# VHH binders against Mitochondrial amidoxime reducing component 2 (Mtarc2), part 3

Target 1, 303 residues: Mitochondrial amidoxime reducing component 2 (Mtarc2), of Mus musculus (Mouse) (q922q1)
Amino acid sequence: GTVAWRRTRPRRRRQLQQVGTVSKVWIYPIKSCKGVSVCETECTDMGLRCGKVRDRFWMVVKEDGHMVTARQEPRLVLVSITLENNYLTLEAPGMEQIVLPIKLPSSNKIHNCRLFGLDIKGRDCGDEVAQWFTNYLKTQAYRLVQFDTSMKGRTTKKLYPSESYLQNYEVAYPDCSPVHLISEASLVDLNTRLKKKVKMEYFRPNIVVSGCEAFEEDTWDELLIGDVEMKRVLSCPRCVLTTVDPDTGIIDRKEPLETLKSYRLCDPSVKSIYQSSPLFGMYFSVEKLGSLRVGDPVYRMVD

## First folded at step 15 (VHH)

Design ee5 (from dd5 with T106N)
Fold by ESMFold2, fold request of step 16:
Structure ee5 (fold): chain B 303 residues (1-303), chain A 121 residues (1-121)
Amino acid sequence: as target 1 above (303 residues)
Amino acid sequence: EVQLVESGGGVVQPGGSLRLSCAASGFTFSDYALYWYRQAAGIERELIATINSGGRTDYVDSVKGRFTISRDNSENTMYLQMNSLRAEDTGLYYCAAGTYDWETGNYFQYWGQGTLVTVSS
């Protein structure tokens, strides 16, 4: 029933403290597939957008509507995407390229899908791309679906029923939040502990920040980047999907996850959220829409 | 193996108080978020109070200031202190314990059988 009215905070000045610089921006149009590095992006309440292409607005599903991720089909990480005018061009090893329109006919079937334990809808992208993914993955029949903003996304209350204090937002096919952020320093620190070094792409962040100390992002609550204001949701819990090599599509199942477990486990006070999953990077919601670009200063908004 | 057993329900006058208990076994109690739900006749079960592993509490507006959720990890027991009870507080009260499974993306809960609270004038 009632509109959630923000409890009035006393009027006070907010200070801006520069904590770093945006060094990379990534958009992942199709869940589990290869990301696209961009120099500038719009930041909407449902995530990053470059032109008509939106972060994780496409997802591969089985015929019954259940999501397919790189956990089940690691070779999805090798599907690369080129952004054209009104089209996506997909390429993958051993496949001829395929082109699909970003704007789908309204008559295309809407599937009831299942993602991260929740129901969500998706519009079928057509038989050609469905056959393309089926031929590429070879294990069963697959389809590609697209979210559009007229559909209901997954809300914070459904995603985090035990965390009723979190701000309201909704997402299409991202796991947890509209924006995912990691610092370069955190990756450098992790790599000092690993036998086989890993790239940032293992972790699939939207925004990468340079110029801060390792794990400083763990403390960031409210950020200003360009014209965009963002607010912390949760730390990012990592699972075995993090062990898929983005260059080979081979799932390790142990590293870098086991190393992360050795030093990145949560405080007991939040064990009910994270359990034994190690934490790496931060999830954010978008509080003020706008644009941001590589090279923008990152400000922490405090007191 | 997993058990959640509510107790402390009963009949109480408006303005009165009750203390509900939920005794837990079969899981690592301190690692779970805990919940009280209530169900009035003909209405879906509603979440009314939560307490996470660190003791952070949250309440729906209709019970704020009147109800207090707490946990005793050494006794594997959660409580709901209900003060200033009203007729609309009548219903079945369920305890629950839940957590996230980040490998499957599922949130899941264990449930008790419920204890009846009747507020009659």
Scores: ipSAE 0.365, ipTM 0.731, lowest interface PAE 2.5, mean pLDDT 90
Fold by ESMFold2, fold request of step 16:
Structure ee5 (fold): chain B 303 residues (1-303), chain A 121 residues (1-121)
Amino acid sequence: as target 1 above (303 residues)
Amino acid sequence: EVQLVESGGGVVQPGGSLRLSCAASGFTFSDYALYWYRQAAGIERELIATINSGGRTDYVDSVKGRFTISRDNSENTMYLQMNSLRAEDTGLYYCAAGTYDWETGNYFQYWGQGTLVTVSS
């Protein structure tokens, strides 16, 4: 049909099981660039927001509109962002800082962009910041674009054509989902297996949870944090981008990815989703909007 | 070289049945999600059934209960059993196989050539 219907059984009262505590909240305004730790965040259907700054609502593109990731330009992870009322302030090694307005003139060009094999639009942030990124990265001409909530995002059906059972949502420039979550225990366990320890920022989670067992988040389906409800999308498959050191911008290409492959590969029954990519952390969609903060208990909603 | 070859299409009366097959080669069949799409004249190709590597199936509402997708990994073959056929089921039926490449973030599919199903009196 031409009419899409949501089929739900009558909702029964759910019980809450505390599984941990929010220990960190991160927002990554510009895709592949350094994250900003915050104490409190609004949680929208398209991801985390702090004031006017939204998670992955900005991305660097080539002149042809194709996205640039830390795989191609690892030094993007060193671009730091200061959250301000109406402006973003960007800093990077060897660069003078640049300040750009969050609200762009409506007359700025809208680009047809491409990321993760999908088309999406972005409004040009202007020549000054484009030149700034071009000078910083030095390899070719780059531009910065911003997503506008009036634009169409990438939908679940487009992101996951083979997983039609997944709940509907849209994302701007996040890879896969509005919210990414990892437990501290999972990182601690990984680090016991590595010669060179890594920090959580290698994995770019939005929410970090303490007080649970390693990999317990693999089992979490529906969560309540603050007044926000979230529902599991998929495990987070990891690729070579995970090997970029967030402090140096150096890509290792091997670790921690190869170690993860030794114990975090998926079951064959879901290999059509994950292939040989190791799994670390979980993706969630936002089912009930609200706010959450560091220190909030994390509840699993059951039954 | 990847190849997907459909067979089993033909002309059938309303209420009748057909069994389509899709023979695959050139990739690790068991690791891919498999699909049947159909395309009526003048309309975009639409996904009608899927089966993942673990055998989980899904269908669009218009075929649910009438069509059954299945796979035989030992024969590298996928099937679509089509029962209670209707005139609106007429179209070109394509098999496809797909997976995700998480290093690039791309989803990609291989496509068959299509087999024609005509439901008419």
Scores: ipSAE 0.256, ipTM 0.666, lowest interface PAE 3.6, mean pLDDT 89

Design ee7 (from dd5 with Y100R)
Fold by ESMFold2, fold request of step 16:
Structure ee7 (fold): chain B 303 residues (1-303), chain A 121 residues (1-121)
Amino acid sequence: as target 1 above (303 residues)
Amino acid sequence: EVQLVESGGGVVQPGGSLRLSCAASGFTFSDYALYWYRQAAGIERELIATINSGGRTDYVDSVKGRFTISRDNSENTMYLQMNSLRAEDTGLYYCAAGTRDWETGTYFQYWGQGTLVTVSS
């Protein structure tokens, strides 16, 4: 009746179903470079943050501003990062370590960069680290840029223009979403199918979940972890980048990708999104900010 | 004309059972991997069970131990036996068939129109 339609609707009581436990949290400050394992993280609308260090807020670019990844320069995966006070310390095979400040001078040049066919800004991190990457990679001149939250990121509409049902979010230099999640069970299952077993680091997830069945994360829509609520974006399609060995920097070009293609292709209803790419792991956006830590229960939120 | 026709849906109380059937025609049934999906109003279809051409089955965790997929190639029919039904199982249930793609492994080519399952007191 008339009285019913004027009332404030009660909020849904969400039922919580525990589906697992957070077993690992990784932050990858520089795109394509080695990740940093952390015990606790803040979850922002643009991804994970530990202190002043934010997930994929740095990337290596060519002089023309185009992104370079481990697909083109596999040795990037060997660049390790240590977080100390207000600095990042970078190390790589055959290189003296270099230290760069997280807070950059406002006078540093802002580059017009290109990432997966989309424009995005980046502030130059200075000549010293640019020369460091150039000396390490040796193939051409490179620069390091940093995203600043005052800059416009890549939005859902730009990333997925044909998927208007997806929730709004923005990312700096992550491929497609603020958070990437894979279960341990999914990796264990993949490894039973491989001649040479692979590590989770091949897939570069932010959050690893234990205590669930293989590929159960494919069904998760809304999650509660610690204080954080997350909502599924899409499955993660995999390409040849996943064949770069994180310990050696050697690109196989076939495995584990070919094995994944044998059993992880999408159903036809979504082939316009994924085409022939195999799916492994899930992308999430952050809907309620907060913190989470290794050991937190992972809940599926059910109506 | 290719057809996949689901049947066996209905209204059932929590804890009850239903058996869904998917009758196929117009293609070589035994060549196809077969799938059951369900869709609650306003959300994406979710895969719940698979059976490949060789008979290997798999299930999403929410139905493991409660649902059983099977196929009878001589009758061109796939089945889903659903036991211990819950309110969360309410939705439109679709069958689907896919073929082997030499380069990608699998793609879905045919879908049914769905049969409604309502679990309520």
Scores: ipSAE 0.000, ipTM 0.069, lowest interface PAE 25.4, mean pLDDT 85
Fold by OpenDDE, fold request of step 16:
Structure ee7 (fold): chain B 303 residues (1-303), chain A 121 residues (1-121)
Amino acid sequence: as target 1 above (303 residues)
Amino acid sequence: EVQLVESGGGVVQPGGSLRLSCAASGFTFSDYALYWYRQAAGIERELIATINSGGRTDYVDSVKGRFTISRDNSENTMYLQMNSLRAEDTGLYYCAAGTRDWETGTYFQYWGQGTLVTVSS
């Protein structure tokens, strides 16, 4: 039997085309709270990391374990976070500062939480911070939970049940994907259509890219940034959260969402995914772990 | 009112073929992903086939090459063509239509009542 040595076709040298530059990087330690701007970040399989702090590894929950976001409590966007080596410092209007350890004792209670209809675990951050959020929001009792890397994340199969062709990844408390990217040009385009201009913070991206055309990011399949390789997952469907003013915590429930709906609806072929939600921003998975920095060129990898 | 009604079930010999239909009403059929599930006696319900709104299909390994899921948006009907049927394919077959509610963020499905498929010599 002649073992036909399948000549491994020389991996066609992927051509790199610069499509932009990283202009901003944000990490959101607590879901729905303010982002932290950073100059450099590690990109892990589950999202961005700065030191010991991981993107959206904390979230506020009700006592029954249900997730609370700025959709229900818009004032969450006013909670600012300062990153320290071993601690997070939280600040909010009318509140005293609270300091939280990044590393929690293993003895802390694990809650069964529910995020967008999916079950996920979270370790309790303690009564002090729970009371802090309760006192701040003044609506009901809340808890803060942290995702433990030993816990099972939400899988692509659960996130997108009808889309089996997507990459296999897990996320903690991000909505849909490890990495969220938006171009500055897309925001500029949107703002040409708005009476009241909005900031990038309305959309809470991890990576902002400059130097490209509006919505060019929609065409990017594989990216190289720094030493990180990313692959497109899907577009980011926008919801009422985009109508929360990041500076005031006031929810408008109309703009910029209505404007987006007027010209950024999905194709009929993908309606089973997005329905009537407008698309703004792109989701990526991390294919090669590494680091990226503000100022790094963004390359499209083309076969 | 949302309704999904399966039909086409019955008794067939091993190696035979059967075509299931699921007629949908009460929602925008074209905007949903469609699913076939089956439940054998004493076994948990399993997903066997999926077709999204773009027409991309996926199958569980046990039915690959034998079953074909399809949709007719004009008729609000989905189909499961089953060929080369085996005894292990015996069970109650359910159709479902699903999508995500982005207001709540929850993925939901509408379900049929099921149709019985029996493969027996």
Scores: ipSAE 0.901, ipTM 0.953, lowest interface PAE 0.4, mean pLDDT 95
Fold by ESMFold2, look of step 15:
Structure ee7 (fold): chain B 303 residues (1-303), chain A 121 residues (1-121)
Amino acid sequence: as target 1 above (303 residues)
Amino acid sequence: EVQLVESGGGVVQPGGSLRLSCAASGFTFSDYALYWYRQAAGIERELIATINSGGRTDYVDSVKGRFTISRDNSENTMYLQMNSLRAEDTGLYYCAAGTRDWETGTYFQYWGQGTLVTVSS
């Protein structure tokens, strides 16, 4: 049966318990492309922002609007991005760099795109960068699109039809949540099990936390970091995309995924969400906006 | 190969009750989330109730307190108990089973054929 919810009643005073420290902050402006490490960030309801640059507000699509993933084009992970006030500078192996304006002409075409089985719009970033990606990837014609804050994102209800009890939020081009968090300790533990060690960048977290035990983040429900409040959405399921080496762009298809499957499978009670995908890291929504920085204490809010 | 078959629809008076069943085959029933949708003439299908693999249920506000979704994994059958029926509940009722393939990120659902519920005086 449905649990009765009484949230509108004034809350009891919450105890704060420090669980760690922010050790790294990453923004991934273009979905599947290399992340940018930053020392401080704004935290919006749609994810991390540094100035005018927002996490996963850009994505590469085919001409029909379907997203391109690192399953098909692993070399996307090698596209590096330099953040500037009004521009992104993109670099990739074998390519001359290209500069992309963040503010697009309002006359640029708005595409109907498809991402994770859901419709979402994106404004075309122009022919120059489209040709750049097409030349880099070589397999077909590609375009780059940008999410506009006037567009509707993908809602919690559409992302999780069976879990409609989850708090409301929207995402642009992130897979499932505004913020992805993982601990250093969880990576250290994973690496003790692997022949070839992997970097945190395989997992593409926004926030990395140090000073806790391995997999402690699995238990975190509500967090306070600076003035930012975050609430757990679900664990992050991992797929073969996690096997793309961020330094080489080579997809292994087996590790670290097979090792994760040996000890990180979900409880049967949530198998309808995760199936056989192993869990590594946590998804969060942003409940109270603000800023956070590397070095900030991470608090768990406890009733 | 996959099959979802609804039954239990019919004509009922306002304030009455019906119990819908959805018999499933061709997939591992216990691993899927299950859904009831309804569709009134001329409008899109509306999700009205869900039950996940662990038995947690959710409802849209318009049916909460009146409808109860349940599942029997040993019989591969989902149910919708509908009480205090109203004229607005009239429509085709579809069962669905769904999950996400995290290897591709694709969400997919299997659908039944629908069973008609008519609430009229």
Scores: ipSAE 0.387, ipTM 0.737, lowest interface PAE 2.7, mean pLDDT 90
Fold by OpenDDE, fold request of step 16:
Structure ee7 (fold): chain B 303 residues (1-303), chain A 121 residues (1-121)
Amino acid sequence: as target 1 above (303 residues)
Amino acid sequence: EVQLVESGGGVVQPGGSLRLSCAASGFTFSDYALYWYRQAAGIERELIATINSGGRTDYVDSVKGRFTISRDNSENTMYLQMNSLRAEDTGLYYCAAGTRDWETGTYFQYWGQGTLVTVSS
């Protein structure tokens, strides 16, 4: 029996091509609230982590478990978060600061929540912070919930039912992916078309990259940043949330969304995914866990 | 009004072939992902084939190599070519068209009424 030595095709040494530099990193502990700028972050399979705080692992919900975002309550973007070792400090205009523990008791109630039509669980953060959000938003009663890694996340299959070729990952309360990336050049390009300039905070990315051309990030398939390997998922479709001013919490419902719609619509071949939503930013999954820092080179991994 | 109307179902012998059609109206057909589902008696409805707006297809293992999903955007019609049919393929077949509403963030599907496929000797 001739043992056909399957010639292990020499693992083609992936070539690294630098395409930019990490200029900013943001974590958004609470969905739709202000981001926290960090110098370093861990990248996990479910998104960015800074210490014990994970990106978009907290979410404001109605009493019935339905998600609330800045689309409905634009003032959420004014809630600032300070990361401490064991606590989050929340601040908002006209409110007293509130401090909540990062680690919740296991006895806290678990809610069945609904996020973009998908079911997901969340542990209640308690009555105090619930009342805080209720008092701040002044529209209805709200709760704050926290995702636990013991809970089941939303899978790629549920997020993109028609796109079975995508890599498998789970997310807590991010919209679509573990990592969101935008280049500075793309923002510059957009701003050349706007009367009122917008800043990157309008788009709430996790990673901002400098040193590339406008929308070059659309072409990036696999990236190495620090010791993190990530793979492109899809483009970020933009909605009315991009029209919320991060400094005032006022929703315009027009710009920059209308401008984006004028020149950043998807190809007809992918309309089943994006419909008429303009594309700005890229979604990535984490293939190799690790850490990255502001100032790290961004490499494209090419075969 | 959105409508999906399946046709082509019937009785066929094992090893036979059928071609199902689903005619769509009331929405921009080309902008939707298309699906075929089936439901056998007493069993939950299962997804069996998908084609996105770019023409990329996916199949469940049980139908791979036997079934082919296709679309004709000019006719607003999707098809399911079923070859080498087996008794276990018997069921009600549904077509669906789906996409995401990015205002609500919800993925939704339009559904047909179904067409019956019976594979029997």
Scores: ipSAE 0.895, ipTM 0.950, lowest interface PAE 0.4, mean pLDDT 95

Design ee7 (from dd5 with Y100R)
Fold by ESMFold2, fold request of step 16:
Structure ee7 (fold): chain B 303 residues (1-303), chain A 121 residues (1-121)
Amino acid sequence: as target 1 above (303 residues)
Amino acid sequence: EVQLVESGGGVVQPGGSLRLSCAASGFTFSDYALYWYRQAAGIERELIATINSGGRTDYVDSVKGRFTISRDNSENTMYLQMNSLRAEDTGLYYCAAGTRDWETGTYFQYWGQGTLVTVSS
């Protein structure tokens, strides 16, 4: 008798092609609220993290648990956030600042929330901040909820039931993916087509890349940035939310969306995914956790 | 008005074949993902096959290799070819068409009324 040895499969050799450089990193702790520019970040399977603060782990809900975004309440984009070790400090026009602990008492109520037609849990952040948002928005009673990693997120299968080929991941309160990426060149090109120029914050990316051609990110599949490996999910479809001016909180309802519709509509073969929504920027999932920073080279991984 | 109408159900013996059809009207058929669901008595409706606007298909393990979903966009019709049928394939078969409304972020579907498949000796 011969005894066979079990061998570890050799890792596939990856060739790297630099496609650009990270020029900006944004974290948006509260869905629809103003982003925070950071120089470095951890990248988890549920998105970017800076210290104890995670991307879109907070959201504003109505009393019945249904989400509220800048589509319904455009002034949410004016709520600014200061990241501190154990606290978030919120500021908004006409409001006294409020300080919120990141670690919530375990006895705080867990709400059954509704986000884009999907159920998701959120722990109540307390009456003080709920009243703060209610006073700021003035339209009805609101609450702030926080996701934690012990809760079940929204899975790829639930987000994209017809696209079974997509890799598995979960998200808390991001729309569709853990990481959103746009190139500076794509924004520059868009701005050549607009009467009123817009800035990148209209589009709320996590990672901005310089040094590539406009819309080159449409072709990127697997990326290496710092220690992080990411895999393409889908293009980012844009809706009327993109027309909210991040400095004024005024929703235009037309631009830049109408201009994007003139040249960024999808191929018919993927119409079931995107319909008539124009595409701008790319969604990614995180395949290898790690950290990345402004100034890191962005590599495509090529076989 | 949107309409999805299944046909082709019936009684067959184990090991037999059936071809289900789903005729669609009232929407742009080629722009939607299409689905077959199955519901046995007393059991929750189960997704069994999908086909997107580009023709990419997927199946649950219990039907993979035996069932084939297809679409004919020129006839606004989707099909399910069912081979090597088993008693556990008995149930009401529904077609559905769906997409995401990116303005609301909500995925929605149109549904047919169902066609009955009975696999019995």
Scores: ipSAE 0.399, ipTM 0.754, lowest interface PAE 2.5, mean pLDDT 90
Fold by OpenDDE, look of step 15:
Structure ee7 (fold): chain B 303 residues (1-303), chain A 121 residues (1-121)
Amino acid sequence: as target 1 above (303 residues)
Amino acid sequence: EVQLVESGGGVVQPGGSLRLSCAASGFTFSDYALYWYRQAAGIERELIATINSGGRTDYVDSVKGRFTISRDNSENTMYLQMNSLRAEDTGLYYCAAGTRDWETGTYFQYWGQGTLVTVSS
């Protein structure tokens, strides 16, 4: 059992200030594949959960265990997922649908995988789905792996070795944190600067918030949504993945990333964290587990 | 070419002090987190002190209150002030500078060659 060190902050009567409303919730079962919009989600210590499906607990890998993302295979963003009680249905252009069980046999092979330079385990999802991805991407042989809670995730210490002040949490295949949040207003602001408008799917958030000002989410430290308490971890540094068109799977490699670089660079004091990557969106950890829904008010917790 | 060069190591008596320096070149020093590692004989290398680009510091428990990591961005140099030295502090001390490539997600570090610190009576 991953001992989530709950910092028991003394329950001082925190004032709640509404700062927005949840407008969208997305879960991404397979890393770099299409998100699934849901109306309700459980927030766990390791991220969002809908039924038996957890956010970014599946990942495409090469045969040697190295992670494959839409950075290398942009067409991954075109793989759609339908959630069922016990199965995932995958669909992609030019492919027949494939159905995968959510629960894998314990006898399935466990792979040593590498994600962003860090080691992590993954259970093989079988030859059928491996062949499916191989046939779809047509570049090399691929496997699909699943993380399970019996495995050790990537810890904050490993993810951010220079930032000891960050919360202690563990993640499976998410890049940085359990929860990713962006406001609608921030997207609107970005789009005022772009010739070609982009939609929220370019940035792959878990939670979208409406009713706030552009980039107001940058100021949020502690949030209450539904019965979930979240704490800010870091800003989301953006990379070339944001230039993949979620509708076509074509990678531009320039926009909206270049535009973001023009006005969303980090403060020099935190450059060791973000370097030259522009900031768009916020990472949160889950301090109190619970559930949230689309339409829930978003409260800032103020001491 | 990236270079990190440690200096200031030597022999000191228990209770003594040393100041290590690490001169850096070949990269944007101010953008990197900086680290001091040490390796005692027969023991794995351990991280003992960290300073991020903003100047926030962190230490392992064994050196807290005795060691101070600092940086001078104008001189591209990091320091380790070591006070109240103990025999167990003996080892090869390495400086490192680290950053993340967010395109690949990989965190990488540049390393110095090390400087020897010997604490003996």
Scores: ipSAE 0.223, ipTM 0.617, lowest interface PAE 1.7, mean pLDDT 92

